# VH-VL binders against Probable ABC transporter phosphonate/phosphite binding protein PhnD2 (phnD2), part 10

Target 1, 264 residues: Probable ABC transporter phosphonate/phosphite binding protein PhnD2 (phnD2), of Prochlorococcus marinus (a3pdp9)
Amino acid sequence: SADPDKLIVALIPDENAATVIQDNQGLKDYLTEAFDKEIELVVTTDYSSMIEAARNDRLDLAYFGPLSYVLAKAVSDIEPFAARIKGGTKTYNSCIIGNTKKGVTSFDDIKGTTFALGDPASTSSRLFPELTLAENGLTKGKDFQGVFLGSHDAVALAVQNGNAQAGGMACPILKSLKKKGVIDPSKVTTIAQSSPIPQYPWTMRSTLSPELKEKIRFTFLDLDSDKVLKPFNADGFASITDSDYDGIRKAGKLLGLDLSKFVK

## First folded at step 1 (VH-VL)

Design i21 (framework fv_iscalimab)
Fold by ESMFold2-Fast, scan of step 1:
Structure i21 (fold): chain C 264 residues (1-264), chain A 122 residues (1-122), chain B 112 residues (1-112)
Amino acid sequence: as target 1 above (264 residues)
Amino acid sequence: QVQLVESGGGVVQPGRSLRLSCAASGFTFSDYGMHWVRQAPGKGLEWVAVIWYDGSDKYHADSVKGRFTISRDNSKITLYLQMNSLRTEDTAVYYCARDRSYLEYWGPFDYWGQGTLVTVSS
Amino acid sequence: DIVMTQSPLSLTVTPGEPASISCRSSQSLLYSNGYNYLDWYLQKPGQSPQVLISLGSYRASGVPDRFSGSGSGTDFTLKISRVEAEDVGVYYCMQALEYPYTFGPGTKVDIR
């Protein structure tokens, strides 16, 4: 069982790395004080790099998206312990968006367009958008062309500036970008919102000592600092289990996802 | 135009078997979980069984477990309920109902069939 | 098994007046994801059941806004702000938290 002097805390690049690093400085400070350990924040270059790092037992704590967690869990000895909670819920939604000026305001308007997607292992910026479009009779590569841009903010900006006519992304990130003035609500139309998606899981390496694992779990569950929680748009963190992500496993299977596509 | 049409009901004696079918149309059948729900004459609704969209997961109510088996054939776009060792208390109208799609982590029974009557009497 | 109860079991409402139906579960239907796994169905005379509300408070497609669902945990309410003739029937709550799914006994709604 491990009790390292330094904890490596990995974060998926769901937005550009500078934003992710900046937004998590409060968490880093909080964990440094709570654990009395050095905390190293790592933002990987893409979701598959984080899955690979977990597979190679290089991460102590990892904040995955739902699909990247499911993919990592299949090849890594990690366990989920907490997810953000806001207004009593531990879920979020995926948004299908269109460029208003180009007249993309409905599913039919997506035919013949370039559709922006985030990272291939993203739930709300890849998996749910593709499945939602398929449910509405739109097949990637046939009815529209998909372009992977790597992050949710890249999708939002591409749709806003017309480099893509439509795209899929996390609704909470879209709301955040609108509030920050990065996205102009008049330039981007929300065409659809998905059913609820379980929130990003915080995970820990299973081989950490039982005492450290318990301390990590309670540290997150007891967190009430506005400075730390504001970037997560959260009231706190609440307990989760692996089975909370079974719906993601089923959805991933339907896209025919192969774990090897994300690790190699 | 989503439709679910049950068939296979009828009058049978206790201890015998029936197979119910539910023919689906107007949607991609293979994307949805399916349920059987029954209603005894003049009584309320009772949940019977579920089968997942791909047939991989099934559950049966304890009152029918070991006697009834839910199955589906996605190529034939049909849901089935094999009913063995029938008892008088199995007398009911049997409805098939559409569950959530695989895109939904949860959802109600959004479409129901017309029902097929099964009468078990001695 | 989770046991579902409804109150009242029968009510008669003057057209245009509100109606309220209570549903109680023997266990909390609030799951760790923050949702209440409770659905409401209406069975009109001679017809198959139809969905009204899912996950406690989400109105199903095509359902008029005079129908609303509320509550959390073990206590839930279906409200009809103004009952119309087409609303006559039996209303059922159902828990979808765990198998077996279980229905309440139903509430018969008639109008004068």
Scores: ipSAE 0.000, ipTM 0.438, lowest interface PAE 13.1, mean pLDDT 88

Design i22 (framework fv_iscalimab)
Fold by ESMFold2-Fast, scan of step 1:
Structure i22 (fold): chain C 264 residues (1-264), chain A 120 residues (1-120), chain B 112 residues (1-112)
Amino acid sequence: as target 1 above (264 residues)
Amino acid sequence: QVQLVESGGGVVQPGRSLRLSCAASGFTFSDYGMHWVRQAPGKGLEWVAVIWYDGSDKYHADSVKGRFTISRDNSKITLYLQMNSLRTEDTAVYYCTRDYWEDSYYFDYWGQGTLVTVSS
Amino acid sequence: DIVMTQSPLSLTVTPGEPASISCRSSQSLLYSNGYNYLDWYLQKPGQSPQVLISLGSYRASGVPDRFSGSGSGTDFTLKISRVEAEDVGVYYCMQALEYPYTFGPGTKVDIR
């Protein structure tokens, strides 16, 4: 039904806002030309704020992480349509990292430490790290203390600086930070990688006109420009459905997460 | 200390195959994209191929496409270039290089090079 | 393919004097993110190439501040404020905007 002159595009704050906005400038320019509409990029202060914005129908397009998407979908009229594809897969991994100088190089070394976590609604910097540790006999609050730092880059820096002895984060973000020289590979050890996690979903509000929804879907799925995709480290975008995130729903239940505690 | 050491070069007849290796050390190999760059004797630099950090994306220059294949083994910390159907114009010193900055794609470290001579 | 050209192709400099090398691309290297995808490399005699400048103007780690890069779009310049004996070699510009990456023909710098 809706066909606004300006599209509000929200991006999950998985890193600091300046980095997130900068990484998405190429996509913004591409979408501006493709849709012949004004594109406004929005980065909220945390994952819960983005979920709340979606619940209040304030977002036209939203790029969620897997868990924050599942949480938003429960309370919002949104639909997923595309996710990054690389090397023929639509998945990524969560990394558990340790401070090299403090000798944290294995699961046993995490016992008795402070473990850095990102946002409470993060898949790769909260949900999967806690599940991986639990599978290895380590329980948050019993075997180690968790501290929520809000973003993946904050986790990486805290572990590098020794403010936390270990932490969990997206492997692709860790690799990006190492390439940029923000993280020194000699100071941070990767202890483990999780099983595959479905890639971040692009979503749109369901009340957009059918013509606009089809145009949005086609624009993302047909994107093959190396210049636009280079910052995303992706081959392109591929079609997804809500059921692709059922594994995340199951993982959340296994960790004992209550959807209601993430939305207000 | 970051090191890249190429090996596998030598003298080979046209139409034959050769496999180059690049052994990396002193950094987390699986975090970096890798390239091959070559230099014919007395000539300038020519970019040959790239492979992303996880091995998922590859690109080859048109001059070698279909004949050369870049690959990597992150568990062995080694980059490879399989060279088939070699031609005399493939004679060059082959360098492996490391990508450093995600947004800039510059080669911060280069190996010492390995000479490939294709002659009859 | 993006074609890269350099000028001059050869340059002889008295030690301590400045030098400048021009690089031109057949297409704009300025991307929508505001960066120019142009790098400069130095190959000293008998050695592997080494990076000097990335993204048009950013000095690589360990590179002396006497080296500077400037320009935007299709025209770029590498300047050496005071050429030292260790700066002798061939200087190459390279575009990294799109595949295939392409190098300029090189500029040979000698000293008297």
Scores: ipSAE 0.000, ipTM 0.397, lowest interface PAE 16.1, mean pLDDT 87

Design i3 (framework fv_iscalimab)
Fold by ESMFold2-Fast, scan of step 1:
Structure i3 (fold): chain C 264 residues (1-264), chain A 123 residues (1-123), chain B 112 residues (1-112)
Amino acid sequence: as target 1 above (264 residues)
Amino acid sequence: QVQLVESGGGVVQPGRSLRLSCAASGFTFSSYGMHWVRQAPGKGLEWVAVISYDGSNKYHADSVKGRFTISRDNSKITLYLQMNSLRTEDTAVYYCAKDLYEGWTYYYGMDVWGQGTLVTVSS
Amino acid sequence: DIVMTQSPLSLTVTPGEPASISCRSSQSLLHSNGYNYLDWYLQKPGQSPQVLISLGSNRASGVPDRFSGSGSGTDFTLKISRVEAEDVGVYYCMQALQTPYTFGPGTKVDIR
């Protein structure tokens, strides 16, 4: 069991690294004070790199997306302990969006277009968009061409600028980009929203000491500071377990994903 | 045309209750947080309460906490303020206001305001 | 609670001349996300308040460019480059960093 003087905290690169780090500075300051330890925030170049870092026991805390967590859990000694609460729930939705000027406002308009996707291991910017399209009779590579752009903000910008005619991304990130003035609501149409997706899990390395693991869990669950929570668009954090992500495992199988290829 | 119309104000005795309503039009009501702000005669603005777009989160100023309750009915497109145990110092014009951004639980200011409704608490 | 103060509390301006209003907060309104959670509102006589500036410096839709917001942390300024008759009223700053949200006492702007 480990009780290191410095905790390495990894954040999934669901947006550009500068934005991810800036949005989490308040949390870093809070955790530094709460744990009386040095906190190092790390953002990898892609989701697979973060999974590999976890596999090699290089991360003490890791904020994964749902699918990347399922992938990391299969190859790493990690455990989930908390997820963001927003609007009384531990869920969020995936959005399918279209370029308004190019006339992409419905599922039928996606046929024959370029569809922007985030990272291959993203739940709301890959797995659920492809599943939703398939349920509506649209198959990637047959009815539309998919292009992986790596992050949710890259998807939103590509659709807004017309570099892709449609795309899939997390609805909360779309709302954040609209609030910041990065995305103009008149230029991007929301075509569909998915069923609820379990929120991103905070995870910790299982080999940390029992005392430190308990302290980490309670520090997150007791967090009620508006200053820290406001950048996360969160009301607080609530307990989660691995079984909360069984629906993600099922969704991957429904889409026919070979999950073993994401780590290699 | 985005519009908010308050109603329910009037003269009431100390210790009694009053319910204010705010009818919204011209925007997707269910997507935005809503605020109540009051102004005593000849005084400045005082923030009273806020409610999230889905009604799951509520915050009240300390001066009214435990006495006032903000609520909303998204199907009726209406915001409410239930005012219990009214005091003379609650006398004010009460404004409802729409938050700047959709879908947030922590709030960012107010862009559209109603006309206000006068509440007078007098013995 | 965050306390907001304004200076001056009253200002009389000749039409066409500039006006400047200061707002100070008891603690920093700058978030880790890079925004200052300070808004400016105008209440014209007999009317409801209206938004002028949000997040420190972002002019609200329909607000003339003669209005500008500046500052960061604890010290903020609203400037009107040339005051017009329609600008008469009480100006309020408000912090939206944390609950309870708090207004400044207001600055009354009048024309000669």
Scores: ipSAE 0.000, ipTM 0.393, lowest interface PAE 19.0, mean pLDDT 87

Design i4 (from i1 with heavy chain K98R D99G R100P G101Y E102Y Y103D Y105E D106T Y107A Y110I; framework fv_iscalimab)
Fold by ESMFold2-Fast, scan of step 1:
Structure i4 (fold): chain C 264 residues (1-264), chain A 121 residues (1-121), chain B 112 residues (1-112)
Amino acid sequence: as target 1 above (264 residues)
Amino acid sequence: QVQLVESGGGVVQPGRSLRLSCAASGFTFSSYGMHWVRQAPGKGLEWVAVISYDGSNKYHADSVKGRFTISRDNSKITLYLQMNSLRTEDTAVYYCARGPYYDWETAFDIWGQGTLVTVSS
Amino acid sequence: DIVMTQSPLSLTVTPGEPASISCRSSQSLLHSNGYNYLDWYLQKPGQSPQVLISLGSNRASGVPDRFSGSGSGTDFTLKISRVEAEDVGVYYCMQALQTPYTFGPGTKVDIR
């Protein structure tokens, strides 16, 4: 089927666009050499825009978050093929954080506060934070007010600056922001960590030629370049399948997110 | 480029049946939830029915439930509304529309031109 | 079913002057995801409806910035900062929070 001269590679906006693009320049160079093709990196405004682009067959490769992938898979002809591996695992955790100066260091301290959330289709900055809070007797809109800020770095900064008293985000992104000096560890407390979440899936549109799909799969799975992997703080990439995301589908149902406006 | 074109309207007697069609073009039809919305002459808009992108889930307004059935044929890129046991109060312009099915989807962004159904004796 | 009401039902505006339309719902349209599932549509004479605003305040592609939506929960407002001749028509609010989707009765906007 399709073997285009240019591959459009979409990246989920889990942080500000400049950071996402910078972190993936090494990948762009690597893929350009490996495929002998032009590579165009695209960062959409929000998670739903990336889902819509995939739905309309506009993306050749797409790096989704777990929930946005599940949503995109339901309406797009895409397939997952690789995920980041670090320390032998293909999982990460969601962190619930609180502003230290405002005294938010436990679940009870979240009552009556403003809680920062990322994008509505985010797993670690929306779905798992809300699930964790619900498991601890805290319901959004009743026990606390949620505010969607669109990205993980926006959540971290809002909590640090006190614009929100608490928030939810990916633990690896929080760790990265602390290492870079963007977040001061003394100003932000980690209240809880979620159970393991399957890592962000790399996906490709299924209508690419079988030869190109195999080449893409192999290129990622055989990647060992420090230049490309260092921004991801990863040892490499490992194979994944759609069923690896069944836990995300279950988590959505547990929180009452049926992903449909209509009850069957 | 993106458009929806309804057909199948006309004058029909009470108690009879009529099937409306809506032909889509310019977008991946099989990836979108589709709706029917009607408007009686000189009146406001009334939502009628929705169907999921794959046809596996459907919902109909109470006023038409049991009489109307929404369906789609993704291979023909066409949406249908089968209208049985028609009543005079079903007289309206019927619009098909591309609209939200999942919580993450936005509003009705593409509408057809409408097709008039007149139920009279 | 969620009942939608609009006020006023009819409005005549001098060209270049502002217009404001209110929409109320019988229950909150604020979803647990933080969005208000309230849309605004315009139906120009003899034409199909077209989307203006979705999710309470998100302006649809191609819609002029003189249109703005605001509100939360049960009370919503559509504002046109300066009405132009092409803005004549019937404006409908609609809730998309739950089925059945329901429209307001419409507000007819005309110019002198």
Scores: ipSAE 0.015, ipTM 0.584, lowest interface PAE 7.5, mean pLDDT 89

Design i6 (framework fv_iscalimab)
Fold by ESMFold2-Fast, scan of step 1:
Structure i6 (fold): chain C 264 residues (1-264), chain A 122 residues (1-122), chain B 112 residues (1-112)
Amino acid sequence: as target 1 above (264 residues)
Amino acid sequence: QVQLVESGGGVVQPGRSLRLSCAASGFTFSSYGMHWVRQAPGKGLEWVAVISYDGSNKYHADSVKGRFTISRDNSKITLYLQMNSLRTEDTAVYYCAKEGTFYDYWSGMDVWGQGTLVTVSS
Amino acid sequence: DIVMTQSPLSLTVTPGEPASISCRSSQSLLHSNGYNYLDWYLQKPGQSPQVLISLGSNRASGVPDRFSGSGSGTDFTLKISRVEAEDVGVYYCMQALQTPYTFGPGTKVDIR
């Protein structure tokens, strides 16, 4: 249906599903009122499952990470329309972290360790950490062993408790976990921060009616509710285009990512 | 249905303070930004201040910045304007107004109160 | 701050005839999202202002279809196809693109 009575809104599982769903209740309430439609929040088990749901036209709105978006865009009829903005910028950074007690405080200390990674299709907990390490002479499978833990909070906890000696994750998520007391700043050291990464894109399926697509776009762009924006660590949402993610496509190619491994 | 009722206006001498109230009804007050707009006798409309739905963000016009403070109490469903160091040029009818929506899009102001007169004179 | 101007400042119309009011901004009100953040308000004698048009061209609920808004960027127009006695009052444009919000000086509309 081009104008469905119920909108299925998918959220990337960058943290455990319960946290993602709970953090987005304010958004659900806002969109329910704004559209006068039932809103169903969906969190898939992994990033690839969300890409497949988009490929099969199962999602009306989808909040992807940058890499998972470019992967989904290649196989799905979706369009990006908004990304969070804070302090005038639509970017964020990836952090490389080390276990303080194990003495992992520099790139050299990562050699010979187990390095925690999030989801294989994550930008800030897979793509950028691996590129940053390679630029510093550290190759996954040769200089360190990578382990995929599926989410950013899992990476942070594994590094904190020593199940991995180092890891990569979104800097904003690390900051949030420290503020909540989930991560003890004395136990985890930030070794490096990446160059800026384009913020997560909000996307919609292109087959929605032009009237509904316009209403969706402006509902997000006009959003000034702190209750809704606080979980996104945002001042608001600003317009984006597909070309804003060309740098991510280039980074994926540089790392040698095979798109066919993420979609069937 | 949707209503805004201002109160607290009156005659006051220069340098004194007044607090205006705006009681809202007929809509979910905590979901909308709120504005204060004033109009001097025989003059045009002048925007004074805005406050976000949860009170975390505020902006005041330069003519009143440092003297006036907008605030809200969502539990009491009431908007306030604290006016300090009043000047004769602050004499005006003060309107509270609800953030406008057009098919849920934000745009200016869609509901206005009846206004309350503030006269600053000796 | 964005400065708003209106023309004419005063207009007398024969009932049933059309009226047109212009509003100009010192900078573009066209947001990157495609909307012009320009509203039109009417203040009838002795009454509070009421919204007529939002986002350049969108009539507010309950506003008769004889009212229409047009324009983009810096130049906007409010048209009344057939002025009725109840339309007497002062018409204000206002920009809502950025704080501080700013009103035009108003256009007073009277009937003969």
Scores: ipSAE 0.000, ipTM 0.367, lowest interface PAE 23.0, mean pLDDT 88

Design i7 (framework fv_iscalimab)
Fold by ESMFold2-Fast, scan of step 1:
Structure i7 (fold): chain C 264 residues (1-264), chain A 122 residues (1-122), chain B 112 residues (1-112)
Amino acid sequence: as target 1 above (264 residues)
Amino acid sequence: QVQLVESGGGVVQPGRSLRLSCAASGFTFSSYGMHWVRQAPGKGLEWVAVISYDGSNKYHADSVKGRFTISRDNSKITLYLQMNSLRTEDTAVYYCARGRWLYSGKYYFDYWGQGTLVTVSS
Amino acid sequence: DIVMTQSPLSLTVTPGEPASISCRSSQSLLHSNGYNYLDWYLQKPGQSPQVLISLGSNRASGVPDRFSGSGSGTDFTLKISRVEAEDVGVYYCMQALQTPYTFGPGTKVDIR
């Protein structure tokens, strides 16, 4: 039964906070007009902080990564409603990358190296890279050393600069960084791509009024402005349900990742 | 808060022209696609035309195509319908309505004007 | 063009009794995004049309909960759980999946 005058909209810190805020100004403007409400964009320090904010009922709308969503859903009264769609698909891939100059171009080259990981609760920069490596006989702490750098852009830069010999990150973010000239394609090799991962879910606080919740669904699912969608590299947003993330729950269990490892 | 006010209707002879206006207020006009819908006396609703938020894309119903032209002036916050070669069957109340054509290519009309009556008679 | 059909075309209801209106489309209105692009409008005597239900089942702001929309694909229903005097008017379904957008012929609801 909440219909606040200001909506707090949280965005997962998959890149540095300044970049996330800057990239989403078009969305903020669109939502301000659509809802006739003040929109506050919030980017927490890390994924677990965003999960805790949701747990404490402080977020009206939240754009989670798949694993952080699954973790938040277990302890929060939130519901998923939309995910980006491009070319008819609502999935993306995780990339394993290597430093070209250091000769890291295959799985075998990762043995004995420092492997860059994003946030501990990241799907494409932690969960899927570790599962992919394990499936290829490489175990973190035994065959390579993992280092958590907190975000996908930090992983890409560390591999490019040679501070880590290899790393894992979202393929779409890597492609964006290459297009922006932040990452030089000649310095970073893509070793592998994961199986498809369900796209980041948009979620809303379940205690919002039924009328506002339906207006929120409509506003996102009917969005087709190139200006607003450009930062998402999307054709639009499409409907999703909680069960779309059951594969992520299974993957997390396979790697021994449960809520107790991320939140108090 | 949102208001749409049509004007420009009246009595006109067959074959003549008339221009309708729709003045908008209470929202950012340049962010929304706009529609014209008409209703002949005692009859049902008939969709007439749509224009995108920036005016770059337009579509007209076959019954009016080549005779009517939808346009907009975002600086004047006004929607227009230029009606040429009017026929008696064009007699109707003309409503402007707000939609969001460009965001999905599909829209419902959340706000409607009062309508303006166009009577084409000889 | 997508053709819209409504039944009944006319309905007289005793106040407090329920009413049901059917709408059919000549092709599916279900989009890949999961929404049915079917809307319901009410035109009260002497007034402009107003939206009641959007996207199949989404009740518009300010519309009483006695109104509900249901259905998917080609078959849709508007239900009024208990008709009141202020509900008198003509009810139209409309498809907004493809241009040209098309309305049903309307259902006139009267009170005895």
Scores: ipSAE 0.000, ipTM 0.446, lowest interface PAE 13.3, mean pLDDT 88

Design i8 (framework fv_iscalimab)
Fold by ESMFold2-Fast, scan of step 1:
Structure i8 (fold): chain C 264 residues (1-264), chain A 122 residues (1-122), chain B 112 residues (1-112)
Amino acid sequence: as target 1 above (264 residues)
Amino acid sequence: QVQLVESGGGVVQPGRSLRLSCAASGFTFSSYGMHWVRQAPGKGLEWVAVISYDGSNKYHADSVKGRFTISRDNSKITLYLQMNSLRTEDTAVYYCARSYTWYEGSPYFDYWGQGTLVTVSS
Amino acid sequence: DIVMTQSPLSLTVTPGEPASISCRSSQSLLHSNGYNYLDWYLQKPGQSPQVLISLGSNRASGVPDRFSGSGSGTDFTLKISRVEAEDVGVYYCMQALQTPYTFGPGTKVDIR
């Protein structure tokens, strides 16, 4: 079992890499002090690249989205250990949004439009939006054209600018972008919110030493620093297990996703 | 290798003061919460006090509150327990112990010192 | 304050036989994060305490697999599948859910 001098900590690119790295500097400092080890933050170019890095045992800690975690778990020796808590829950929602000026304020208005999607392996900017649209009689490629833009902030900006008339993304990220002034609330309307989605899992490779794995769990669960937690929009971290993501496995099957396409 | 070494114990009369020290080595001291735990001769373990990794949060057992003060100096890599108004029932071996303690429900004490004996008698 | 109790308070075991120690808390030790904040410590004669089990069931590094912790809420058990000579000492449970942290009275384990 491994006890490396440097821990490679991978973060899913749910927004542009500069923002992700910036928001996690406090966490890097905290982990450096807590583990007495060098911490290297890595943001891959896409969700599939992070899955492949995990498959090849290149990551010590990895902060996945729910679907990308399920995909990585099928091909990697990793284990989930913590997820953020916000407002007393370990869940968040996916939002379907429309461009206000182009008159996209309901499901019916999405027909015939370009719908912005994040990364193909995203839960809240791909899987749940497509399921919600299908449940409302809208099929990708038939009723609307889907375009993968790679990240949640790219979806929000495309909808605001009218390059896509509608899109799907994480509601918490939309709220953050509105608060920062990146998204103007008068230009983007929320058409629907999904049922609750399990929060992003923090994972570690299973081949780390038992002592280090235990230390990692305690370090996250004890995290109470507003300086570190505020950029995550979190109150703290709570324990999770693999079975917490069984609902995501079911959702993927319902949409008919070819899980093999996310491997290699 | 993690080591915790207590010092400052001895024989003292009731009403007087003692300052205990715990010198740490082999880990990043500033990343861990620290505790004091005592054990009266032939008796069980009793938790005394905790201090967070940065010294900003402190808690003391009711039996010692107002008389004992826990503190730390991260630059000197040392934990302290200032014991005032000592009573005969404070007679015990005092252990320092390491844990993550700045969060309510800290997990456990993974390393303990050898202990230092404090005897309060007239 | 959370009150911790243990039973039995004393136990004599033939080498190789199992031992079981019970620990009860006056209120639930299950935190909203899903963990039971109950730990087990062993104090061997003339030595400092050492951790055996953390968070109800997590075996500490270097602790033999013959030691196991179980339970949830207010009732917890420490089991030793086969007691060896080096296992002699006093076993303490402790709640770490809230301050003041409190220990059980201890269970003395001896070999026949």
Scores: ipSAE 0.000, ipTM 0.405, lowest interface PAE 17.3, mean pLDDT 87

